# VH-VL binders against q03640r272to479: the designs that were tried, part 2

Target 1, 208 residues: q03640r272to479
Amino acid sequence: RVESTTWLNSFLSKFWVIYMPVLSQQVKDNVNPQLAGVAPGYGIDALAIDEFTLGSKAPTIKGIKSYTKTGKNTVEMDWSFAFTPSDVSDMTATEAREKINPKISLGVTLGKSFVSKTMPILVEDINVAGKMRIKVEFGKAFPNIKIVSLQLLEPPLIDFALKPIGGDTLGLDVMSFLPGLKSFVKNIINSNIGPMLFPPNHLDINVE
Below, E stands for the ipSAE of ESMFold2; O stands for the ipSAE of OpenDDE; V2 stands for 0.75 times the mean of E and O plus 0.25 times the DockQ between their complexes.

## First folded at step 1 (VH-VL)

Design u12 (framework fv_utomilumab)
Fold by ESMFold2-Fast, scan of step 1:
Structure u12 (fold): chain C 208 residues (1-208), chain A 122 residues (1-122), chain B 108 residues (1-108)
Amino acid sequence: as target 1 above (208 residues)
Amino acid sequence: EVQLVQSGAEVKKPGESLRISCKGSGYSFTDYWISWVRQMPGKGLEWMGKIYPGDSDTNYSPSFQGQVTISADKSISTAYLQWSSLKASDTAMYYCARVSYDYETGYYFDLWGQGTLVTVSS
Amino acid sequence: SYELTQPPSVSVSPGQTASITCSGDKLGDKYAHWYQQKPGQSPVLVIYQDSKRPSGIPERFSGSNSGNTATLTISGTQAMDEADYYCQAWDTSTAYVVFGGGTKLTVL
């Protein structure tokens, strides 16, 4: 049975703008060391996430398949989601100046110290879909939310395009480079998402 | 009345494929999750996974992910559990059970099939 | 990985009260459900949501759940109550159904 999630959408919208910067920093803190550690294996001197934001507007949950009360102060629900954020390349000059839309970019560095050069690569045409288990633990009074736990029920669909800018200035054969980099990024995502979000793991968001 | 009826006992050799069934009647089959539970000879109950027949959505226990496939045919109110290649360690009684759920009561099994005994030996 | 622990066996005399425990970390913050299984038969739900009885289950069956331990209590135990009993909860860390190892109740 599909249930209404109006109260969850209200919560998500209220806390998204506060939590998104925290999520951005957590992703960078966890992913950038891994990118730095394995980048030499791909002939890259440094690779890091420069920007990571999913925007200021929270996704809307339209419905859930079931409600489950797993504890006396806990509600659990399964949600099928699809997330296709707007790309910077599709924005007007005004929208880009306001910097309110999702933006993800990587920095690829070749060389060392003063002789190094960094090429930005935009992550665009993002398409993410999957099934999420959402567990909400209530505090002193319903509907006061204490903790929101997130868990993926199956490997999500994650697809995107890598769009380098200024590759000509670095002397790279960008067309031969990108497929390998895309595979590399997908492998890093899979290696990190599994331990964080696949059972028995889950991501806890402390609201209180 | 309200019941789950499972297919009959099976005797198979290692490497053979098998599909067993669980037919619901007396209730709206598409409105309830159906779980599969294994019980090895002389052992306890192990939850394998569940399916929602209305859209064939599945959820597996990690121990059984990739070992079995759960499916359903809502036109005949039947859920299935299948193996592509049986092992001797698959010898067990297999139960299907209806999952009761709601906001207040949580997940529990209020209706059980009679069980299907699967014996895998050379 | 969340586990529910039950004693492997419990023995009582006819007419006495049987107590079967199920232990898990902070189990009282979760719902415990109980199933009875007689030899050659499928399990039967006897208690759900800690203390609720399904229709057809005798009043002598009762349940409680607090702290780390859920308890199934059978008052005035009869020979017909001899069976294996399994507790079950929802693992909040894995979002999976977890069964206890089972307790064999013998009425002597």
Scores: ipSAE 0.000, ipTM 0.434, lowest interface PAE 15.6, mean pLDDT 77

## First folded at step 8 (VH-VL)

Design g07 (framework fv_iratumumab)
Fold by ESMFold2-Fast, scan of step 8:
Structure g07 (fold): chain C 208 residues (1-208), chain A 120 residues (1-120), chain B 107 residues (1-107)
Amino acid sequence: as target 1 above (208 residues)
Amino acid sequence: QVQLQQWGAGLLKPSETLSLTCAVYGGSFSGYYWSWIRQPPGKGLEWIGDINHGGSTNYNPSLKSRVTISVDTSKNQFSLKLNSVTAADTAVYYCARGTQLFSGNYFDYWGQGSLVTVSS
Amino acid sequence: DIQMTQSPTSLSASVGDRVTITCRASQGISSWLTWYQQKPEKAPKSLIYAASSLQSGVPSRFSGSGSGTDFTLTISSLQPEDFATYYCQQYHSYPLTFGQGTRLEIK
């Protein structure tokens, strides 16, 4: 059904914007304690997520597989997706103009005796690709969504760049740790997302 | 650990109805699609159909007119009935779990298999 | 129905060999393909899902690749326990369909 897929794309776009504040807080609550644990070992006094939003661009659907019989009042489909929030090549001119860019930064605090300074590390060039199974259970009337269930069919491809900004020597002091930090961040993502979305797990979102 | 155990008739005559049952132990029955797959001696695998906890079924079109899959959620069991059997239905029959909540999957847990022979 | 064709249908190899089995779909299935191993008188065991993802507990010598219509299963250094029949399966569309199988025999 073309109509069903169009409606789900509309829902995904609306849900993406509405969910961002919740996602931001959830990520900070789960990740910041783990980042704080790394900091002392490397002479860094504090490490935390300062800002987190993935912007207004929802994941792009690259392919769809629909299931012949799903259940009563239920639609089931597989989506091959890509999430490249800085890429505008798949957007209309109007969509690109109205886009809110992703804003993700880590705060790094460096202590030198009586002097400390916090500098940001920007997370940019985000690229996520994967395969998602989506089950939508409807309420009394279509398109009244009751529950959306999400499951990744395999661990997704996740890549990004860490770009420090700040003073010359302070910026350079952090550069030697960036490859290790990037690997650590990927491990945190897998450790937090795995129990929620990797098979046999799934995420249920209650819409009402 | 999830285990599937199956049982049912092993020797049938042409025109009879094949009946097999699969029981699920050690895991949740709800949230998965449960399949029947068969393999004629010395040949490849053929998917027969699947069913979920709610009784929603999908069938291979080549067998749809003769096949019925049913579920007994109180016993965590699902069953296969294949009507009007012929020698071409001689095969090892397997029950299996779809790997995810949703239908149309690959299979991670399998029953031990039941050899069904159809002969006069 | 999507038809799955494997090649070769039979292959002889020695321990330590690199073995390659191919599977072709009659129409595009993206990455919705699984590889199974079946030993005599046993149920199949899943090795690779989503074309290239290694099933938990399966040795790293097994790998899968491909997308669309052409897929490959590779065993990098064949072990004695690997002599078996291998099947591909698409799960893009109903009815679910399997390849005819590739029998891996000792040389």
Scores: ipSAE 0.000, ipTM 0.441, lowest interface PAE 15.8, mean pLDDT 78

Design k08 (framework fv_iratumumab)
Fold by ESMFold2-Fast, scan of step 8:
Structure k08 (fold): chain C 208 residues (1-208), chain A 117 residues (1-117), chain B 107 residues (1-107)
Amino acid sequence: as target 1 above (208 residues)
Amino acid sequence: QVQLQQWGAGLLKPSETLSLTCAVYGGSFSGYYWSWIRQPPGKGLEWIGDIYHSGSTNYNPSLKSRVTISVDTSKNQFSLKLNSVTAADTAVYYCARGTWSHYMDVWGQGSLVTVSS
Amino acid sequence: DIQMTQSPTSLSASVGDRVTITCRASQGISSYLTWYQQKPEKAPKSLIYAASSLQSGVPSRFSGSGSGTDFTLTISSLQPEDFATYYCQQYYTYPLTFGQGTRLEIK
């Protein structure tokens, strides 16, 4: 059955704020080496994340479907989620005022050495939606959680806008490659997520 | 509609390497898992392995030491190599498209591979 | 590895009959099960995915049910073109594994 998510969304909102600084650093540490490796394939000399924060607004769980026939000491659920960190329509005045906005910027470098030019591109209007399967394996005593397994049941719907910033009046040719860069970024995300999170693959988190 | 076409050598001697290629037409190569499955004459289906378009591979442990699956995204094709073949490797080999959930929704026509001296 | 066991291994039926084929997994696979139909000398055809979702273009007389370890494929009112071998397959964990097949024959 589909179950209410109100309490869970409250919990996730609190957890998200605490975890975000850790997530920001982990993404930069793990993604930038991969971006550097694939940039030449698109005619780009360097590509890196300069800044990364998803802001203070957490993903929202839209529905939970629990499975009654699972293995011994296990619980399985399907969670539907949406992540719209720029949207303030569901926030109180205090929440909106205290909100930390997402800030993701990419540095795109064209050319080498004496003729290189780096253009900052801001990622905005982020919208992510998907469905994930959560499997919780309990240890000796409930509620002692031993392992949490995560799967994405389908590729997540990912959308965003790329907005060049800075004084690039002579770099208006940048507009001609932004659609290609957007597709490239989506492909990088899906290529990293797919092998790790789509069934039969799953990500195991050891809590103990 | 999406169509898979496969080709490669059908007659092998023991100890040789099996090589098959599968090409994807009429649809996107990106975002899918590309699988190889085999079926010995008169027997059931056995999953060999799959590859995501990025090159990430998964192999059946029973065959892992002998199997290599590779992908060429520029040509929308993927290939199977099976080393050190024996008569037990005689089968019809199928390529198939695995959805994001890894079930196979589109299959190639099959290639009969016979291993005999 | 997850063992998939089909029952029966073969059965005979007449056009118009209701037929049920079962598949049992050696451990829980949630709903990650696909049913395939295979005719002689042809590639398998996907009928049902996610245990109960009908593949596009497949006749409504085919239906799937079950979750966890026990699954069934039902064919209401058999047609002549339905005589074939049917396979279940789990995609819950690697390696992907198939049942041994159920051969559906004319009575």
Scores: ipSAE 0.006, ipTM 0.494, lowest interface PAE 10.6, mean pLDDT 79

Design k11 (framework fv_utomilumab)
Fold by ESMFold2-Fast, scan of step 8:
Structure k11 (fold): chain C 208 residues (1-208), chain A 121 residues (1-121), chain B 108 residues (1-108)
Amino acid sequence: as target 1 above (208 residues)
Amino acid sequence: EVQLVQSGAEVKKPGESLRISCKGSGYSFTSYWISWVRQMPGKGLEWMGKIDPSDSYTNYSPSFQGQVTISADKSISTAYLQWSSLKASDTAMYYCARLGPTYSQGYMDVWGQGTLVTVSS
Amino acid sequence: SYELTQPPSVSVSPGQTASITCSGDKLGDKYAHWYQQKPGQSPVLVIYQDSKRPSGIPERFSGSNSGNTATLTISGTQAMDEADYYCQAWDSSTGHYVFGGGTKLTVL
């Protein structure tokens, strides 16, 4: 049972390196339009995410999978997963300035048309956990799998801390907008994942 | 008056050790980074590294990592640049300069007068 | 590694406008700073954060930074402006400070 996850965790570790840039771009593509035109009252003309990465460490599948055969050609499995990448929470503020991974960097426009200045914000203490349903529908074509369906059984636990790099950067009151930024990040995650994976929605991968 | 005052010129032989100093005055020394910048004769400015005097955290340019040691003594508002074994190629003017406390203030607003280091046989 | 490129020399006549460029990948998303160094002297900050002047720097010095190129502009150039000029930026991802190769301004 433990061995049943060995190949899957190996695959996820390799796949994460490929997928992380795609995830990063998806987050920026969804968040940047929502930040455009937002004026938080600090003389900011525009905000945009320049960088978004969760590092190179993939989520790990935990626990024992359970099998339920529903219908003649369908098998359902419920998986528990956890994601606790390397974080920088034990670094000093000066060390964090130099050793950035994972990272969120904001571009801030202050009175200059289309010119942004970088405001790096570190993402720390990341803890993501949840349960996912994998549904496999069998066909007659090789490899004899027709459709793989993925669904979250409930909204996942998503927790993290945001740490700006040093002081009052660009004259912004970081204490005033960090809670708002954290809420934006969580809302964007839910907005991207919800339509794909939250019940009653699911993501179908056609193998046939 | 905000100023950085560096130690005097040095004439050394290859293989000798050396430590030069940069003393800050007129400001809160621990509130600013101190950078070291090399300028070889007739050439441009090269950033060597920086130190945060509040906790002695250092960051070095890859070209200077392992070649020099940067340190600071906040009790006397002084930063240091040190070589364990000088080479003729270390002949240069060395400047210390004050950096702002955040990345948005990554400019060097106050410079020392420079320390000329000559390494010859 | 991040690099800044400057022309090695620029010549202008007294009273004319001098323009010194500094090129780097997406430099407009970073702050560009400019230093003046006269022979036998320490560098002096003349422009910081793209376009701001320190106290004591004449109004004829100005700066801009957009796209991949930052520009130091000296209007009504005087003989005393003859010097080497260096641009500088900070790369937050590495924590490293990068200088351009320097531009020798000749006023003749």
Scores: ipSAE 0.000, ipTM 0.419, lowest interface PAE 20.6, mean pLDDT 74

Design q05 (framework fv_utomilumab)
Fold by ESMFold2-Fast, scan of step 8:
Structure q05 (fold): chain C 208 residues (1-208), chain A 122 residues (1-122), chain B 108 residues (1-108)
Amino acid sequence: as target 1 above (208 residues)
Amino acid sequence: EVQLVQSGAEVKKPGESLRISCKGSGYSFTSYWISWVRQMPGKGLEWMGKIYPGDSDTNYSPSFQGQVTISADKSISTAYLQWSSLKASDTAMYYCARHVTSYEFGNWFDPWGQGTLVTVSS
Amino acid sequence: SYELTQPPSVSVSPGQTASITCSGDKLGDKYAHWYQQKPGQSPVLVIYQDSKRPSGIPERFSGSNSGNTATLTISGTQAMDEADYYCQAWDSSTAHYVFGGGTKLTVL
């Protein structure tokens, strides 16, 4: 079982490093308009993702079900995964600069133009776990992976902490709105992941 | 049951053409890759290339690309290895071997044919 | 080009354990397979996917693969085990199959 997926684990690690910049930009492009639309409802002038990277560490595979033979060029399997990366606060200054580990921050802005102030809120203590179906279609020869299809078999566990930096400098009691903001962020994640990865939907990644 | 049977020994002169064969039986011939492997006298095994008989897709080792042609005739469950112009350095035992899985990657070989000895001398 | 290195020869006494190594860069991240070839005969698969035995291969044959080295182990070696042994792996970067140079096992 595990030994039959050694090549897939190797591919995942390599793909993670290459794909992460693309994922970072896609998340910002899709989520920031939603955050901007809700900011007035929280009594703030702007809300946006400033940084987004999940780091260089790929998810840990906790369990694998055997693949089924479906032809000369297709492998299908189910993975149980967990992703619990190191927080920015656990990184050295060099690691933080290189963005080796996850670095996700939200900017909360109060005011307009020349009198605006922005308070950063770090997203830390990230814990993600789930079950994913992976279907790999090869072109003609390994590693000629043509298409990787991903589908979550159930809604994943997603948890994190919001940690503001800057105290009460903006005259805003940041602690009073964090629970509502956290709930809203979880809803945005589920509404964006659902159409891509929840059954009957799947995400096709063309690697060729 | 599952076996590969190769054509008989050949004695040729430099410059001559040659085609040797490997006939599969006891399995779905079009569903598995077949590889050709060379073994020069007293030397080790060298992978030459492979063919998927279901669609005649081929893949060659860089050392053998352009030196040989691999083909298959699925109507008679037979794979071929062909030279347009033999050289003395082509003197070797040639084996065909079936890939154990239908997948292209990580494959190992079982069964093997009995081998075809090709001798090229003037 | 990816290379697999084997010792040219290994000698053991009957009943002793024979160990044949196969070395390649990060070979433990690939599958290693092993073939036995007796004089005048075609190769026979004895171990596949690092450690698995085909039907008909005695339990005294075992394999392992970690780091840079795969090992074929034959416990209670018998005279009938005298043969050349070849390791084989798939190199994904070049899309071709690689054989080791072979090891002649002598049982004296």
Scores: ipSAE 0.000, ipTM 0.439, lowest interface PAE 14.0, mean pLDDT 77

Design q07 (framework fv_iratumumab; at its last look DockQ between E and O 0.03; V2 from the best seeds 0.00; counts 0 for: pae E 19.2 > 2, placed apart)
Fold by OpenDDE, look of step 9:
Structure q07 (fold): chain C 208 residues (1-208), chain A 121 residues (1-121), chain B 107 residues (1-107)
Amino acid sequence: as target 1 above (208 residues)
Amino acid sequence: QVQLQQWGAGLLKPSETLSLTCAVYGGSFSGYYWSWIRQPPGKGLEWIGDINHGGSTNYNPSLKSRVTISVDTSKNQFSLKLNSVTAADTAVYYCARGQTYEWHSAGMDVWGQGSLVTVSS
Amino acid sequence: DIQMTQSPTSLSASVGDRVTITCRASQGISSYLTWYQQKPEKAPKSLIYAASSLQSGVPSRFSGSGSGTDFTLTISSLQPEDFATYYCQQYNSYPHTFGQGTRLEIK
C-alpha cells in the first residue's frame, strides 16, 4: 500500500532534531579512527572530522510502500527519501529563517612540503537521495517500537561541495586539492555505508 | 534485454509545457537511476535530471525551475515535464537508465530511441 | 558545474588506425567518467564506465584510462563501424555534464 507521508515527515522532523547529537558523536567516533594515519594525498597529510551536524531539516520521505505484516511483531516498509538541507523551497519564510544549517567541518592538515597548518574545510550543498527498507520490530507492548532496521534498496545518490574557510591559505591554492579530497571523502562514505546498509546487511537501531 | 520506449508531443509553441514519457521493458525499475538527456540539433548532450525508483529527483540547476521528473512504478514509467519552453528547448530528448557502480552513479547504459521536440511559433 | 573538454573536436582516421580521444575535467572527478559512442540519428551507446571499465558487449579494442582530471579513450584498431561521435560524461557531481563531443571521420 502507498501511504501518506505527511504524518511521517512530521514525526521525522521531531525525531531528527533529537537524534542529531547522537548521530554527530557516532560519526566522529567511527570515522575519525579510520581517518587516523591515512593520508588522502594531494598534499594532505591528515584528515579529521571536527564538526558534524546535518542541521534541523530532516530528510523528506517522498513515498512509502507498506508491506503486509511479515511477522507477529514486525512491519516492513520501503521509504524513498531526499535530503537537501539547503533547499528551503518547501519552507515558510519563518521556517527558513529558523532553520539550522548543516555544519560539517573537516580538519585538513597539509603535508610536510608546506607549513604545518590545519585548515578547516566545510562540507556544503549536501544532496542525498535514495530508497530504504525499514523494518520495525514492535516490543511486547504494542505499539511500542523495539528495533528499527534500516537497509538500502539501492545505492544512494550523494553529492556535496567542499569549501575552505579562512583567509590564510599560506599562498596555497586550496581549491587545487579539493577535488581529490572530495573523492577521498566519497570513498570513505561508500566504504562505510555499503557494508552497513546494503543487502544482506542492515543497521539495527534499538529504540527501546 | 532491457528496452526503453519513449513518447510525447513533438511540436510545441513557446510557453507551452513539454511532456514526455519513458517506459521500461524487460527489466526492473528498482536499482537504477532514470535520466533525461537532451541534444539540440547538431549539438552535444545535456543532462536534464534523474529520478530513482523511490521518486527522488536531481535536476540540472539550469533547468530546475522548469523541470519536473516523475515516476509511475505501477507502469514502470517515468516522465519529463518542462514548462515555459522556448526555441532553445528544441532538441532530441532521450530517456536513459543510469547504472550504479560502487555506490555511485555510473553513466547511462540503456537509452530510449529519442524524441524530437521542436518549439516553434 | 564541472566542465568537460574533449580533444580533438574532430579527427580523421583510417581503418586499422590507433585512435586516442582525450577528455579533461575542470576539476577532479576521480574515476567517475563514462565514454559514449553516438552514430547519426541514434541514441548514444555506453562504451566505458568508471573511466576504464568496459561496458558489456563492447569490443575489447575500446579502452579507457585516466583519473582525476585527464581521461583517454583509445581504439586500438579502428573498424568501419567505429566512425561516430564520442562523448565523455562525468558523474562525480550533479549536474552530470558531457564533453562537447569528438567526431571521428573516415580519412
Scores: ipSAE 0.027, ipTM 0.551, lowest interface PAE 6.3, mean pLDDT 87
Fold by ESMFold2, look of step 9:
Structure q07 (fold): chain C 208 residues (1-208), chain A 121 residues (1-121), chain B 107 residues (1-107)
Amino acid sequence: as target 1 above (208 residues)
Amino acid sequence: QVQLQQWGAGLLKPSETLSLTCAVYGGSFSGYYWSWIRQPPGKGLEWIGDINHGGSTNYNPSLKSRVTISVDTSKNQFSLKLNSVTAADTAVYYCARGQTYEWHSAGMDVWGQGSLVTVSS
Amino acid sequence: DIQMTQSPTSLSASVGDRVTITCRASQGISSYLTWYQQKPEKAPKSLIYAASSLQSGVPSRFSGSGSGTDFTLTISSLQPEDFATYYCQQYNSYPHTFGQGTRLEIK
């Protein structure tokens, strides 16, 4: 069964503006150290996140499937979600005009030794779709919430486009390394979210 | 409302390249996968591949060595090329929009009118 | 590739009948299944997505159920305009694959 998500999406859109800058900084702070000293291959010597903001458009919950539990202090739900921060097709003209666009820029260093160049590559057209299990455990006095557990049910669909900024400054064909870079970026994303969110792993948030 | 209009040459000789174009009207090009599907006369449907507006593609492995899907965002168009055609490639070819607000770029909710492509023997 | 097998391959029924069409996946696809209706010489039309969610503008006599490997499309009271070929399609994994189709014909 799929249930209406209108109320939850309204709630998320209001809180996203507040949390998005914090989340964006957390991603940059956590991922850039992992990229330090790593040579991705494909002609790329180094990779770093130069700019990272997810924009003002919140993720959308597409459906909720609830599971019945009786006699226990738990509620379980599956949420289907999408995150398309550049898409304005579901916005009014005013909302689209006032929207803060996502900005994700990768600094890609090419070449080694004496001759190296760092160029920005933009990450655009972000499409994320996923299915997440939410488990709420209640405390002593119902409905007091004790723990919220989050788990991705499957690896999410994560897609994006890479747009290099800059011409052939070293005589390099930047288009030749983009497929490898895209694959490397997807692997980094999955290696970060898998250990915390893929079954049997889950993320617990204590709210007491 | 979103509409898809497709065109291209409908009669080919063996070894030629099939080329079809699909234009998107009345909607956003971003946030969706744009798909090609084919249906041989009197037979079922086969997914060929898809592309997003940034140029990222997924192809059916059965066709991957011969297929290219491309996008022109300035014209809101995407295209299909299938190299080295044979009589087995005779089919009605459809362009379609795959949703991305649903899990896994769910099924195709808007379809083009279809183009019959015949490969002569 | 995930093979999708529909049953029956053809079916004859009368107006007013309850009709069921099944679709079986060769491996688990969760609920990532769409049902299509296709009339002769026309493009397919999406009826149901996510196994059970009705597309906008589709009559309520259509319903879908199932998860994992076994899925069912039901037409609760068949109407004259429902005579068509029906396809299921999985979108759990690339390549997206379709069932072979079920022709629903007038008895």
Scores: ipSAE 0.000, ipTM 0.420, lowest interface PAE 19.2, mean pLDDT 79
Fold by ESMFold2-Fast, scan of step 8:
Structure q07 (fold): chain C 208 residues (1-208), chain A 121 residues (1-121), chain B 107 residues (1-107)
Amino acid sequence: as target 1 above (208 residues)
Amino acid sequence: QVQLQQWGAGLLKPSETLSLTCAVYGGSFSGYYWSWIRQPPGKGLEWIGDINHGGSTNYNPSLKSRVTISVDTSKNQFSLKLNSVTAADTAVYYCARGQTYEWHSAGMDVWGQGSLVTVSS
Amino acid sequence: DIQMTQSPTSLSASVGDRVTITCRASQGISSYLTWYQQKPEKAPKSLIYAASSLQSGVPSRFSGSGSGTDFTLTISSLQPEDFATYYCQQYNSYPHTFGQGTRLEIK
């Protein structure tokens, strides 16, 4: 069975706005030390996330498939989700501010004496998609929820584009390092998510 | 089940633009990378690039200055354009679906039939 | 770019033989490797992904092993339909790269 998701998407939109500032800070705190280790490999002095926001648009739940043979007091379902934020290039400055669209930028710096130059690399065209299994165990009085278990059924699709601005001005041969940097960033993301959500791991939320 | 069907230019002169289109039937367009691969006659496989549902692209650096991959999600199609062709671009060109849900994209599990492109004066 | 080197370039074998084909990456690619089979004038067919996972519908006589830089495709008991060219491909980093191919021929 496949079910509609309109109510769930409404809920996620409200929750996303509250949670996003927390997520942004957590990413900077955990990822910047790892990026610092990569910088020497590209012959640069510093590499760090300058800005990180995934914007106000929440991931969308595209489908729910429910399972009937799950046990007397249990519901299992698979949720398909996607996160594909809108391009901000056609928005006014006011619109961009008010809608808090995704903006991720990396700073590449050369440390030259009292003079330093920073080249931004924009992270754009972000796309995340996957399938999540949700198991809901009910308590005695329906609809009281006892435990909610979350698991990614497979590694999620995580993709983005790296767009350097002014790469030639630093003589970095930007084209040679972009594929490696992109792959490294994807590996960092998977390394942080895998132990929590990839099979056989799962996250249990005890409501009762 | 998912099937890919491709069409486009067959015979080109040097300096012209190669244009090929691949249509996806019987399955979801989202959640996958859609790839182009080529094979010169009697030689091995060369990865050209890929694109996802959202339009994010990855290109082989050797071809990046000449290649553009685009999607039309309303038609479930993706397309390859390669500018300024030379005899070295003569090959069978394949479209393919990259597996994205199991690990990194590009283990291609569904392939188009291939299109022979010949570049000669 | 990561260079993929296959060995041997060609191999002759008889039906019933155990056949092994190797693939070496110029740098570590973890398990991000796919093996393909290609018959003349046909598109490649995926056999194994993630170095060791068998594609649905592929006979169990095919298996893959390895991690890091050294990988092996094994056919445990060669059948007549297995004579083809085999390719490895890494997808650890862009650009994705293929090996040069191994042609498996009748002895």
Scores: ipSAE 0.000, ipTM 0.410, lowest interface PAE 20.6, mean pLDDT 74
ESMFold2 (binder alone), look of step 9: mean pLDDT 91; pTM 0.939

